# VH-VL binders against Iron-sulfur cluster assembly protein CyaY (cyaY), part 11

Target 1, 110 residues: Iron-sulfur cluster assembly protein CyaY (cyaY), of Azotobacter vinelandii (c1dj52)
Amino acid sequence: MSLTEARFHELIDDLQQNVEDVFEDSDLDVDLENSAGVLSVRFENGSQLILSRQEPLRQLWLAARSGGFHFDYDEAGGRWICDASGDSLGELLARVTLEQIGEELEFPEL
Below, E stands for the ipSAE of ESMFold2; O stands for the ipSAE of OpenDDE; V2 stands for 0.75 times the mean of E and O plus 0.25 times the DockQ between their complexes.

## First folded at step 4 (VH-VL)

Design b22 (from b1 with heavy chain D54Y S106F L107Y; framework fv_miptenalimab; at its last look DockQ between E and O 0.13; V2 from the best seeds 0.00; counts 0 for: pae O 7.7 > 2, placed apart)
Fold by ESMFold2-Fast, scan of step 4:
Structure b22 (fold): chain C 110 residues (1-110), chain A 121 residues (1-121), chain B 107 residues (1-107)
Amino acid sequence: as target 1 above (110 residues)
Amino acid sequence: QVTLVESGGGVVQPGRSLRLSCAFSGFSLSTSGMGVGWIRQAPGKGLEWVAHIYWDDDKYYNPALKSRFTISRDNSKNTLYLQMNSLRAEDTAVYFCARIYYGSGFYFDYWGQGTTVTVSS
Amino acid sequence: DIQMTQSPSFLSASVGDRVSITCKASQSISRYVAWYQQKPGKAPKLLIYSASTLQSGVPDRFSGSGSGTDFTLTISSLQPEDFATYYCQQYYSWPYTFGQGTKLEIK
């Protein structure tokens, strides 16, 4: 059940595109930078979110002002789940965005 | 611009303790994903990662040094610390402070000039 | 721990020469390798990350290549300021490990 490198990269690429689309479609003034499996989202107040692939663990890592979060892909549910809390990536992204900039943003099931 | 300046090095006897400091500017350890760490280099030898700390206080240590060394920071002073206990002759080295990012960017993009620690009797 | 082995340990060359330095990982590290330049008495300077991405401000004569276990740093035409010691570093997993270094000296 562990992901192959090719499938892991495809899932991360799709995920990063979906997250970029949410921020691009929002009213928020954000600076997006995507390179080598790392997506950076910088807000007007100077704070940022970083989504990066962690290849040896087949995980997605999220850096937010409040802390770091690590996600495993749940094939049955088709979504990324935090290994500490069990929350979905979409739920955590909405929460940390609200915490950092005071804006409610809806993410699809990621 | 990004700068890092180490201090606190010197000559110390085996078994003693020493605390190194690194004052940095041009970035904040309050920034998500931002980290700073220590890399050392013994005379005539290569580079050895010592430890690093991230914005959220998450700490990573070289397993060979974890029992004797403690990394900490003071965000109000933009300063990083390395507490070195039970020093040995093999700890003689130049200690560099450097910036590191969270996740796949675990490389060091900006470095200080280093501070020299000599452990001798 | 992942061991990083550089070859050669010592290299003598002339200005204008093309030189290559190799770094070999004890296991596959994908593209997670960085290259540093260190001049005597100075701190290391980042040259390349993710195997082949040039750090901003680094001259185009420097290039990196490779994936998996074998990586190469190439200097297409040596300049006087390029005589230094070069280190590779893997950041695939911690503890982060460096190669032993390659000292590039003038002939």
Scores: ipSAE 0.199, ipTM 0.761, lowest interface PAE 3.4, mean pLDDT 88
Fold by ESMFold2, look of step 5:
Structure b22 (fold): chain C 110 residues (1-110), chain A 121 residues (1-121), chain B 107 residues (1-107)
Amino acid sequence: as target 1 above (110 residues)
Amino acid sequence: QVTLVESGGGVVQPGRSLRLSCAFSGFSLSTSGMGVGWIRQAPGKGLEWVAHIYWDDDKYYNPALKSRFTISRDNSKNTLYLQMNSLRAEDTAVYFCARIYYGSGFYFDYWGQGTTVTVSS
Amino acid sequence: DIQMTQSPSFLSASVGDRVSITCKASQSISRYVAWYQQKPGKAPKLLIYSASTLQSGVPDRFSGSGSGTDFTLTISSLQPEDFATYYCQQYYSWPYTFGQGTKLEIK
């Protein structure tokens, strides 16, 4: 991966802010917590999403009810891409949000 | 609130096996990002990570111990296990059960009080 | 594996003293360091994570600093209950490793 440490953290900060903004702009009642660089989104039903950073790997990690997903940043496309499936972060976030709480939410910048 | 209680320690001869248990409460291993693991401390020595397991059944082992130790869980009983085979004198230690949270970082925020394993003839 | 080297191994100090314990990583690990306190006969307790963030319920006299390879745990005014062994731990990359410990004795 070609990312510098500073660029990696900037990209993670940006995506975490985007995810927070999407949930804040929704009418959904969620508990958002960002602590030590880790974003937790807790839903009313007690399930959650966790977005964390793996600096040595230059990866974003997403923990959802269905499992753990690992993303590399695609500089050419400007998106985070799941290393196993090729899904974008936005596609996967939309999928796991629908699976966990039954809500259709879009993450168009991801 | 969060509690972890280890059991199953004792005195065993070299070459034998032992299974440790850790009963925990105040959290569920079914929660995304949740993990539990084992850390040991030989008499008068420092801390050594042994193994941990996550909510999605992903497992991590200390490479020096991987061939002899197996971590597992039973979510219906909120219980973590450590199967230890071919025990050696150097495995003599207090074994702690501890919680690790995938998203908060890879450190142990809650610990049990430990169970003692003594390997001697 | 990333080695964590603590200094000193043993430290004797009086109540009210300011003490510092150093941990040095064998390579750069950014800020991914935790500190633990272990009292005799007890399990370790998390004090600090992310090099400088205090765990909930930890007194303000504890502080952490550093990034890269050099990290410090400081106790600003030593109390009798601070008699313990202190460990650093890196969580930059697997396998996660601990320092060898610093035994703090209160005179």
Scores: ipSAE 0.147, ipTM 0.723, lowest interface PAE 4.1, mean pLDDT 89
Fold by OpenDDE, look of step 5:
Structure b22 (fold): chain C 110 residues (1-110), chain A 121 residues (1-121), chain B 107 residues (1-107)
Amino acid sequence: as target 1 above (110 residues)
Amino acid sequence: QVTLVESGGGVVQPGRSLRLSCAFSGFSLSTSGMGVGWIRQAPGKGLEWVAHIYWDDDKYYNPALKSRFTISRDNSKNTLYLQMNSLRAEDTAVYFCARIYYGSGFYFDYWGQGTTVTVSS
Amino acid sequence: DIQMTQSPSFLSASVGDRVSITCKASQSISRYVAWYQQKPGKAPKLLIYSASTLQSGVPDRFSGSGSGTDFTLTISSLQPEDFATYYCQQYYSWPYTFGQGTKLEIK
């Protein structure tokens, strides 16, 4: 069963909120902006992460300095998986965060 | 405030085409998450979703009407269009345009007054 | 397609009455339901979204409840201006579909 528009919307909202919570609970100096399915994470060094919903593809896209990543929701596992690498969104976010600011941050719920 | 105003309705013969317009204000279709759509209502009947379009030009159609109807927009004019081809008697209805916001849900929070389309021989 | 079945199709009531309109979905749609009010010759007006959230500016005598397949719109104390036709809508999946409507008439 494919994701419905409303279900996809709900999943994206929950995901972006979880990502926000992780950053807010961290000691990192970040500027967060969440608007209309686009979550922007701006680090103090000027680099950023962009998490955006892609409705036509039912995907979550992550734009990082090192490139773009596309995630599909795995209903069975209840998590977002990169369509190219098979990595979880949490793993990818941890990786790009480390690359961009040199800080280790875990996203265990993603 | 948010306003939507439909126009272009009229009386046409079966098989003909008609293009409806919806001029809106109080919001922009260039705003992320924003959308506008068409909903029609046959005389004395209920509401039927026709199509809607989002800020990124993503379009969704009622499958029953997709082959004959085309939704489009002109952001510079804040105008929504509905191109209706091969019109049939059953297309007779009041056509409403309404706002939909992807960021909050897929319900229609503001509606125009509607424009009447009558398809008859 | 998801079918939304409203009941009753017609309802007669008096001012001051408590009235309820039901909408049943052909499958579970979580809380992705909106309710609209429409008066003759006018456009529909959004009353409730997300099954139970009151739209801004709508009197609090209107309320919505339900989750899954069964949803209810309730008017706690009917006012003269509330006599109209009401529609439910699902936005769980496209094509988005409406109930057939409930005409609320004065008794």
Scores: ipSAE 0.015, ipTM 0.675, lowest interface PAE 7.7, mean pLDDT 92
ESMFold2 (binder alone), look of step 5: mean pLDDT 91; pTM 0.923

Design b23 (from b1 with heavy chain S106W L107F, light chain W94L; framework fv_miptenalimab)
Fold by ESMFold2-Fast, scan of step 4:
Structure b23 (fold): chain C 110 residues (1-110), chain A 121 residues (1-121), chain B 107 residues (1-107)
Amino acid sequence: as target 1 above (110 residues)
Amino acid sequence: QVTLVESGGGVVQPGRSLRLSCAFSGFSLSTSGMGVGWIRQAPGKGLEWVAHIDWDDDKYYNPALKSRFTISRDNSKNTLYLQMNSLRAEDTAVYFCARIYYGSGWFFDYWGQGTTVTVSS
Amino acid sequence: DIQMTQSPSFLSASVGDRVSITCKASQSISRYVAWYQQKPGKAPKLLIYSASTLQSGVPDRFSGSGSGTDFTLTISSLQPEDFATYYCQQYYSLPYTFGQGTKLEIK
C-alpha cells in the first residue's frame, strides 16, 4: 500500500542527501541545488540530472539527458526501483552519469 | 535562447472549431524533462491551465476541457497544436503556449506572448 | 480541484517599500507552489518555484516562503519595474490551478 506522507518525505530526504554526498565527494565540477524535494545536479557541460519528489504518486522522478525515469519504493529491499525497467535508482544514476559526462561514480544502495 | 510564438487565433462563431499553433525554438521536446502546454486567460480574469504534452508523448488535460480540446505536436517542426472543438463564448481568451520544467512537478518557465481567440457572432 | 486564494487582490505601495502577497491553498500542497509576474499586455514570467527557490535571472529582492496551505511572496525593496500582477500556482495535483492574482500598483 501507499507510503504515509511523513515516511515518504523521510525516504526522499535520505536518498537525496546520499546522492548529494556522492557528488560532493567526487572530483566533478558540479552545481548542486536542493529545495523542497527537488535536487538538481548541473554538470560542467551544461546538462542536468533532476531528482524530484512526486508526493501524490509516492514516487521519485529522475530526469536525465537519455530520458525520464520513475521509481517506487521497495520496502522489503529497502531501495527505489524503476517502474518501467526494474533497475535500482543507484544503478540508473551511475549509468546516466556515465552517459552524460563520461565519469563513473559508485552510488550506495538507494 | 528559448522562444515560443503562438498563432491561429481570431474571431469565430459559437459551435465552430479552431486550431492554434505554437512554434518553439531553443529546446527540443525529445529532451528528458521537457514539456509544452497551453494556459488561457479570459479578459480581465486569471490564468487557467488547458493541457500539456511531455517528452514521452504523455498528454494531460484540464478535465473541464478534455472532451472538446486535443493537444498534439510535430517534433520535426518544433510545433505544438491545440485543436478546439465546439467553441463557446466562455472560451474567449488569450491562449499562451509555455514550456514546462520538471523540478518537483510541472511549472511554466518560459511563455509565448499569446494569441487571442474571440468566440462571438 | 485545489483552490488557490490570494490576498490582497489589490495592493498600493511606493518604490522602496517591502511588500508581501499571500496565497492560500484549500488543502495541503506541501511546497508545490510557483509564483509568476505579469505586466499589462505581456506573458507571465516565472519568479519562484518549490515555494522558495528563486528562478535564475530573478532579482534577489524577490523571495518566497511557506509550506502546507499558506504561502508568501515578498519583495524586500520595490523597484519601478515590479508594479505588475502576481499569480501563485499549485502543481501538487492535476488540474493545476492558479490564484486569482494580486495587482501591485504605484501609490
Scores: ipSAE 0.015, ipTM 0.577, lowest interface PAE 7.4, mean pLDDT 84

Design b24 (from b1 with heavy chain S104H S106Y, light chain Y92W W94Y; framework fv_miptenalimab)
Fold by ESMFold2-Fast, scan of step 4:
Structure b24 (fold): chain C 110 residues (1-110), chain A 121 residues (1-121), chain B 107 residues (1-107)
Amino acid sequence: as target 1 above (110 residues)
Amino acid sequence: QVTLVESGGGVVQPGRSLRLSCAFSGFSLSTSGMGVGWIRQAPGKGLEWVAHIDWDDDKYYNPALKSRFTISRDNSKNTLYLQMNSLRAEDTAVYFCARIYYGHGYLFDYWGQGTTVTVSS
Amino acid sequence: DIQMTQSPSFLSASVGDRVSITCKASQSISRYVAWYQQKPGKAPKLLIYSASTLQSGVPDRFSGSGSGTDFTLTISSLQPEDFATYYCQQYWSYPYTFGQGTKLEIK
């Protein structure tokens, strides 16, 4: 069964807040902006991570320097799972952050 | 729905300056995750990225061109500019304007038809 | 800079043929390659991104494969409108670089 529009936005709002909290609690100097449902994280080296919602597809999209990743919500696991690799959102966020700025961060519950 | 139209090309002598324009519609550079840039193609050669600008006014340049070229935009007119200074014969190319949607990464999903710049003495 | 090398530079084929074009990166780029189609006098058109993801509106006869350094664009049953020049692009790291192109011509 597909997610309702309301549930989809609720889940995305919750995950974006989780991501913001992880970066805000880190020792990293990052610029966070959440505008029109798009969360951008700008690092000191000028590179970015962008989390956007694709309502028609019921997907979360992550844009990183290394490429774009698309996630479907897995109801059974309560997690967003990459439709190409099967990795969780938290696993991919940790990996692209390390690749992009050389810092290790953990995104528990994602 | 998305369109980009380049203008301002022509024939110029080496050492001169030229400004290209790109009028776009169907999207806004004020929208998070949007970018727009310039790609050029010299006669008989492949594609070469020149520069792009993001919704936050961040500017990115091909290192070989950074000292001579400046990218800018006017959001009220939905127009992108490329200011080219100290032009060389090697800058002769078709210059394309293209959109970047960061949801797919750093790639170009919609393109204009290009404007030709010829640098000759 | 990452060099993208395409082969062949020129390919001759007939309508209905299965054709493949390859692209090799000078270092590993994971899956971060895109493929573009360019017809004479026209702008390039995005066909594929993330090595194998088809852009919306692109016919199913186009497919992409590969990872690391070696990538392939395949057209399963060539149509008259497919005769064009094809380019790969890496977007693993800055500066972003394109292959030199493969021109697909009718036999």
Scores: ipSAE 0.012, ipTM 0.579, lowest interface PAE 8.8, mean pLDDT 84

Design b3 (from b1 with heavy chain S106Y; framework fv_miptenalimab; at its last look DockQ between E and O 0.06; V2 from the best seeds 0.00; counts 0 for: pae E 7.3 > 2, placed apart)
Fold by OpenDDE, look of step 5:
Structure b3 (fold): chain C 110 residues (1-110), chain A 121 residues (1-121), chain B 107 residues (1-107)
Amino acid sequence: as target 1 above (110 residues)
Amino acid sequence: QVTLVESGGGVVQPGRSLRLSCAFSGFSLSTSGMGVGWIRQAPGKGLEWVAHIDWDDDKYYNPALKSRFTISRDNSKNTLYLQMNSLRAEDTAVYFCARIYYGSGYLFDYWGQGTTVTVSS
Amino acid sequence: DIQMTQSPSFLSASVGDRVSITCKASQSISRYVAWYQQKPGKAPKLLIYSASTLQSGVPDRFSGSGSGTDFTLTISSLQPEDFATYYCQQYYSWPYTFGQGTKLEIK
């Protein structure tokens, strides 16, 4: 619990930017909106992903059709890990993307 | 325009208490990504982080001072407070109030001119 | 606590000079370093954060570099108004800590 407020915010900003980059570099038609710590990814079929900063808990939350997921920052690995499943954010994002639009997309840096 | 103005400084004896105030304008502490804090500087010395509070009312303290200092705010007055108890000679310093903003790396991007606290017998 | 050690503590230079101030962290802090400028009788001014990101309104003669434990603030060409005391700060972990400062004086 050495993660500072400022560092947490920077980590979230970087994370959300990385997610944006992955979608922008893909061939997918997505609408991206990033505001006040909330990144919204809207797909062609109208479904969406929401990545939101949860400051009091120092977590990143992912909202998908299949449910909500909470991620903690792992200092040792430099990755965001789901508190329930132990999956990385990259793995989870890939899974929910496939489920929602049937397209395979990798998030190797997450 | 962002402004911060500290007040409440003065000369006090060791063991006494003092409350500092910081009136700020040009921003709201209820805005996400906003915070306000205290940083002090002893005469001829460097900077020391004291405490700050964010828009969610979360408080963060320097562990060395947490037992004696309390940070609080009055949103209706846009005023930050620092209650200092059991003052010691080493608490002598200029106490700065500063804004914390996410657009500035969540660091101290606007500062007041400070208020001087002198603790002496 | 993480200690930030600046060097040198005092630096004399002339207008137009290129100068560098270093800050060493007691442990790796990635890029979570900020730099401040303070003039006598005034409040500090944020110059750089995230090790190398220039704060809005700060002249581009100021730059920051480094990661891990070693960080550097560089002024490419000193101007008269740049003579001041500079501080580094880490915000990697609680509590926030500052370097002891570097006083940049006119030669």
Scores: ipSAE 0.384, ipTM 0.823, lowest interface PAE 1.2, mean pLDDT 94
Fold by ESMFold2-Fast, scan of step 4:
Structure b3 (fold): chain C 110 residues (1-110), chain A 121 residues (1-121), chain B 107 residues (1-107)
Amino acid sequence: as target 1 above (110 residues)
Amino acid sequence: QVTLVESGGGVVQPGRSLRLSCAFSGFSLSTSGMGVGWIRQAPGKGLEWVAHIDWDDDKYYNPALKSRFTISRDNSKNTLYLQMNSLRAEDTAVYFCARIYYGSGYLFDYWGQGTTVTVSS
Amino acid sequence: DIQMTQSPSFLSASVGDRVSITCKASQSISRYVAWYQQKPGKAPKLLIYSASTLQSGVPDRFSGSGSGTDFTLTISSLQPEDFATYYCQQYYSWPYTFGQGTKLEIK
């Protein structure tokens, strides 16, 4: 997909806001910081998740305790898909959150 | 405070091996998004990235150096290593250790003072 | 690889002067440029990232500007401790590359 810079930024901003909303709506005590394309989620145990815009590749990058994951936007499916595993961003976020803090969260179609 | 301190430099003959160490504090390589790496600077020249390693043990190398250099870490000691084999005159440089972090856009944000490697006969 | 070219390579100035150093990328890198200060015998110190964002602890007299291919580092009122070599770096794509450096010397 040949995303324009403007559309890529809009998609990333929307996705990062949706992720923030899930954590804010949860009963989890988390610190959220969103700074121009980088969303950090810090958990009570001191561990974190980082969602970062990678503009040259038109990708979203996720840093979790278990590893780094890179996502391409799937226009047909309207969602972000891991370029290595084929998993959706929502499924992968749920998995790493469970692994990292022991909590089950449901993410929308991201 | 974030600190990085390099050691292990010296004068070596061409074809020999040398291992550099970097002791760091103020952060953990087990923290998501954290990495540490090596950047070198030949006398009177600019900066050249050598290699880095991320919190998940993924390793990245300058393609020109990958066959001769190996990066590793020991998290229990907060120490980074660079194993340099088959050294050549063009490897003569100050070798800096630096932190790289996803939270600042995957940028080298803190640096050590460097250790000097001189390859000469 | 993206080539970073600095201008000038050498700059002579006096305390209190306003000085500017330019960095040009061989292709568009958006705002993915950082500036470093290196004093003789010392490691580089990060001054600015994302073209214009000051690193914590960096004095307000330092500022950065630009986007695309042309970037500028400005020191509004030069202090004695500012005499150093300055490097730009692109972090738009791997391998990350640095400019050749600009040496700022006392006049």
Scores: ipSAE 0.367, ipTM 0.763, lowest interface PAE 2.4, mean pLDDT 88
Fold by ESMFold2, look of step 5:
Structure b3 (fold): chain C 110 residues (1-110), chain A 121 residues (1-121), chain B 107 residues (1-107)
Amino acid sequence: as target 1 above (110 residues)
Amino acid sequence: QVTLVESGGGVVQPGRSLRLSCAFSGFSLSTSGMGVGWIRQAPGKGLEWVAHIDWDDDKYYNPALKSRFTISRDNSKNTLYLQMNSLRAEDTAVYFCARIYYGSGYLFDYWGQGTTVTVSS
Amino acid sequence: DIQMTQSPSFLSASVGDRVSITCKASQSISRYVAWYQQKPGKAPKLLIYSASTLQSGVPDRFSGSGSGTDFTLTISSLQPEDFATYYCQQYYSWPYTFGQGTKLEIK
């Protein structure tokens, strides 16, 4: 019941689109770049969030100013879960965005 | 080809200052997900992280060294610097410049050959 | 700071041997461990990250395992070029810290 390669990439594509949608729907001036399966969110202050896919591990990786976070997909709950803390991707994204630029955003689908 | 080349090491008296340089190629710090930093190794000892600077110009320091060492960069020259002040005998080490690729989790994936700093009376 | 303690500090082995080096973290760090190889007079080289994932270009005789606090680097059939010093590193939280090293020498 491990994720197939195709399903893994579909899930990552979906989460990256959701993240882009949240930032696009916000009034924040951010630069979004998705290249080679890596999503970069660059804030006005020059700091970034990087969402990359680690295919051999079937993991999403989030790089933020505070550190790196690795997520496994929980099929039963339909969410990406941090393997160290148990936080959802949405919780981590909200936290690191607040830390880096002082803005409160919600990622309700993540 | 990713390369990093350190320079600026030498013999210096305690209490003095020294600036190390690292010229790198094959990547840019303007590229999302990139970082570069310094790791040192005292003679016969293990590795110690000193400092690094990431793609958004944030700087991170080993707390033991933060008061005396300053990391900086010049992106137009693809060069990283380490300003070391108030040098002590325990700062004697080989200083390596290393790249951090954040897609691999803030790991040091390419290293230079190092430059030697000797703090001696 | 998270302490990383390697065992053994020194290991003597022959070409063809299977060897293991262990690393213990002072607190749980999930699988956020990397392993480096350093040959005399050269810079360290990244071998393994995320406890068990091989870096590109690393031979598959190297493997890693573990989670939580206890981690192992294994070389399944030791080659002449594998005699070096090996370091583990945690990247769970700042400051990132290294083990003290394990020197692998020819018997």
Scores: ipSAE 0.013, ipTM 0.629, lowest interface PAE 7.3, mean pLDDT 86
ESMFold2 (binder alone), look of step 5: mean pLDDT 89; pTM 0.901

Design b5 (from b1 with heavy chain G105P S106Y; framework fv_miptenalimab)
Fold by ESMFold2-Fast, scan of step 4:
Structure b5 (fold): chain C 110 residues (1-110), chain A 121 residues (1-121), chain B 107 residues (1-107)
Amino acid sequence: as target 1 above (110 residues)
Amino acid sequence: QVTLVESGGGVVQPGRSLRLSCAFSGFSLSTSGMGVGWIRQAPGKGLEWVAHIDWDDDKYYNPALKSRFTISRDNSKNTLYLQMNSLRAEDTAVYFCARIYYGSPYLFDYWGQGTTVTVSS
Amino acid sequence: DIQMTQSPSFLSASVGDRVSITCKASQSISRYVAWYQQKPGKAPKLLIYSASTLQSGVPDRFSGSGSGTDFTLTISSLQPEDFATYYCQQYYSWPYTFGQGTKLEIK
């Protein structure tokens, strides 16, 4: 693993804030809750997105209606990459948001 | 403390239906990232995932079983159900209910003790 | 479906022995394998997840290793309560699948 425990938590705190900012700045009616390091985004249709951290693995996990996705931090690219598909966190967040609520959002480098 | 308690098992004839129940406590299925499901174990064989249901009422099935089995929940109770139709001898097993939580590893982290279903003539 | 194959199916050992159980996946599953312990008449108990991470409360004599297709569960010094059946499970892809089990019994 490339990350110290402290750096891992700092990176995830920062990305969760960036994700919150995207939803807060959107015109969408969503409920955001960040509790104990877990960020949940609840949509008007009742579905949710959950971003949680798995410290022992140094991974970020995304739970979406369609399933779960696991991300490793790519030091060279400065972003989180899905270990199964190779997609970035931003790409997957945009995709699952479109799938769940039909809205297109753009996420920064995460 | 998380608990899951199965009930509804018994001896049934082939072709009949049976509904299993799982009463759970110590967590809410309305909580984001929570799921509950069924895993079965035939006599002398290994474990087989049957179905699970997530906090948003999405249902997931073992493809071999999805045409005969239906998973559901009662949100006014902390209760999970498995409706089993057109039962076959091969459905004879102990049926466990278990919790899944997306905020931790997406795994079966707490299990009930199981209820036995025997399909025989 | 991803198939999980355990080896051996039966293993005889004595208290104090070091024991290893192997699990092979039919395709690469990264590190997404869990190990369970099941005693007769009881539900399985999660021991290890993500190939090598011990579940809270599990004794340090249990360890896991491996990645890709080959995984190993090791018990460094068997205790009487460790005689049980052990299962591996992949959670890389749905449907989740389990190995056939390894029964650990007294010599």
Scores: ipSAE 0.051, ipTM 0.625, lowest interface PAE 4.7, mean pLDDT 85

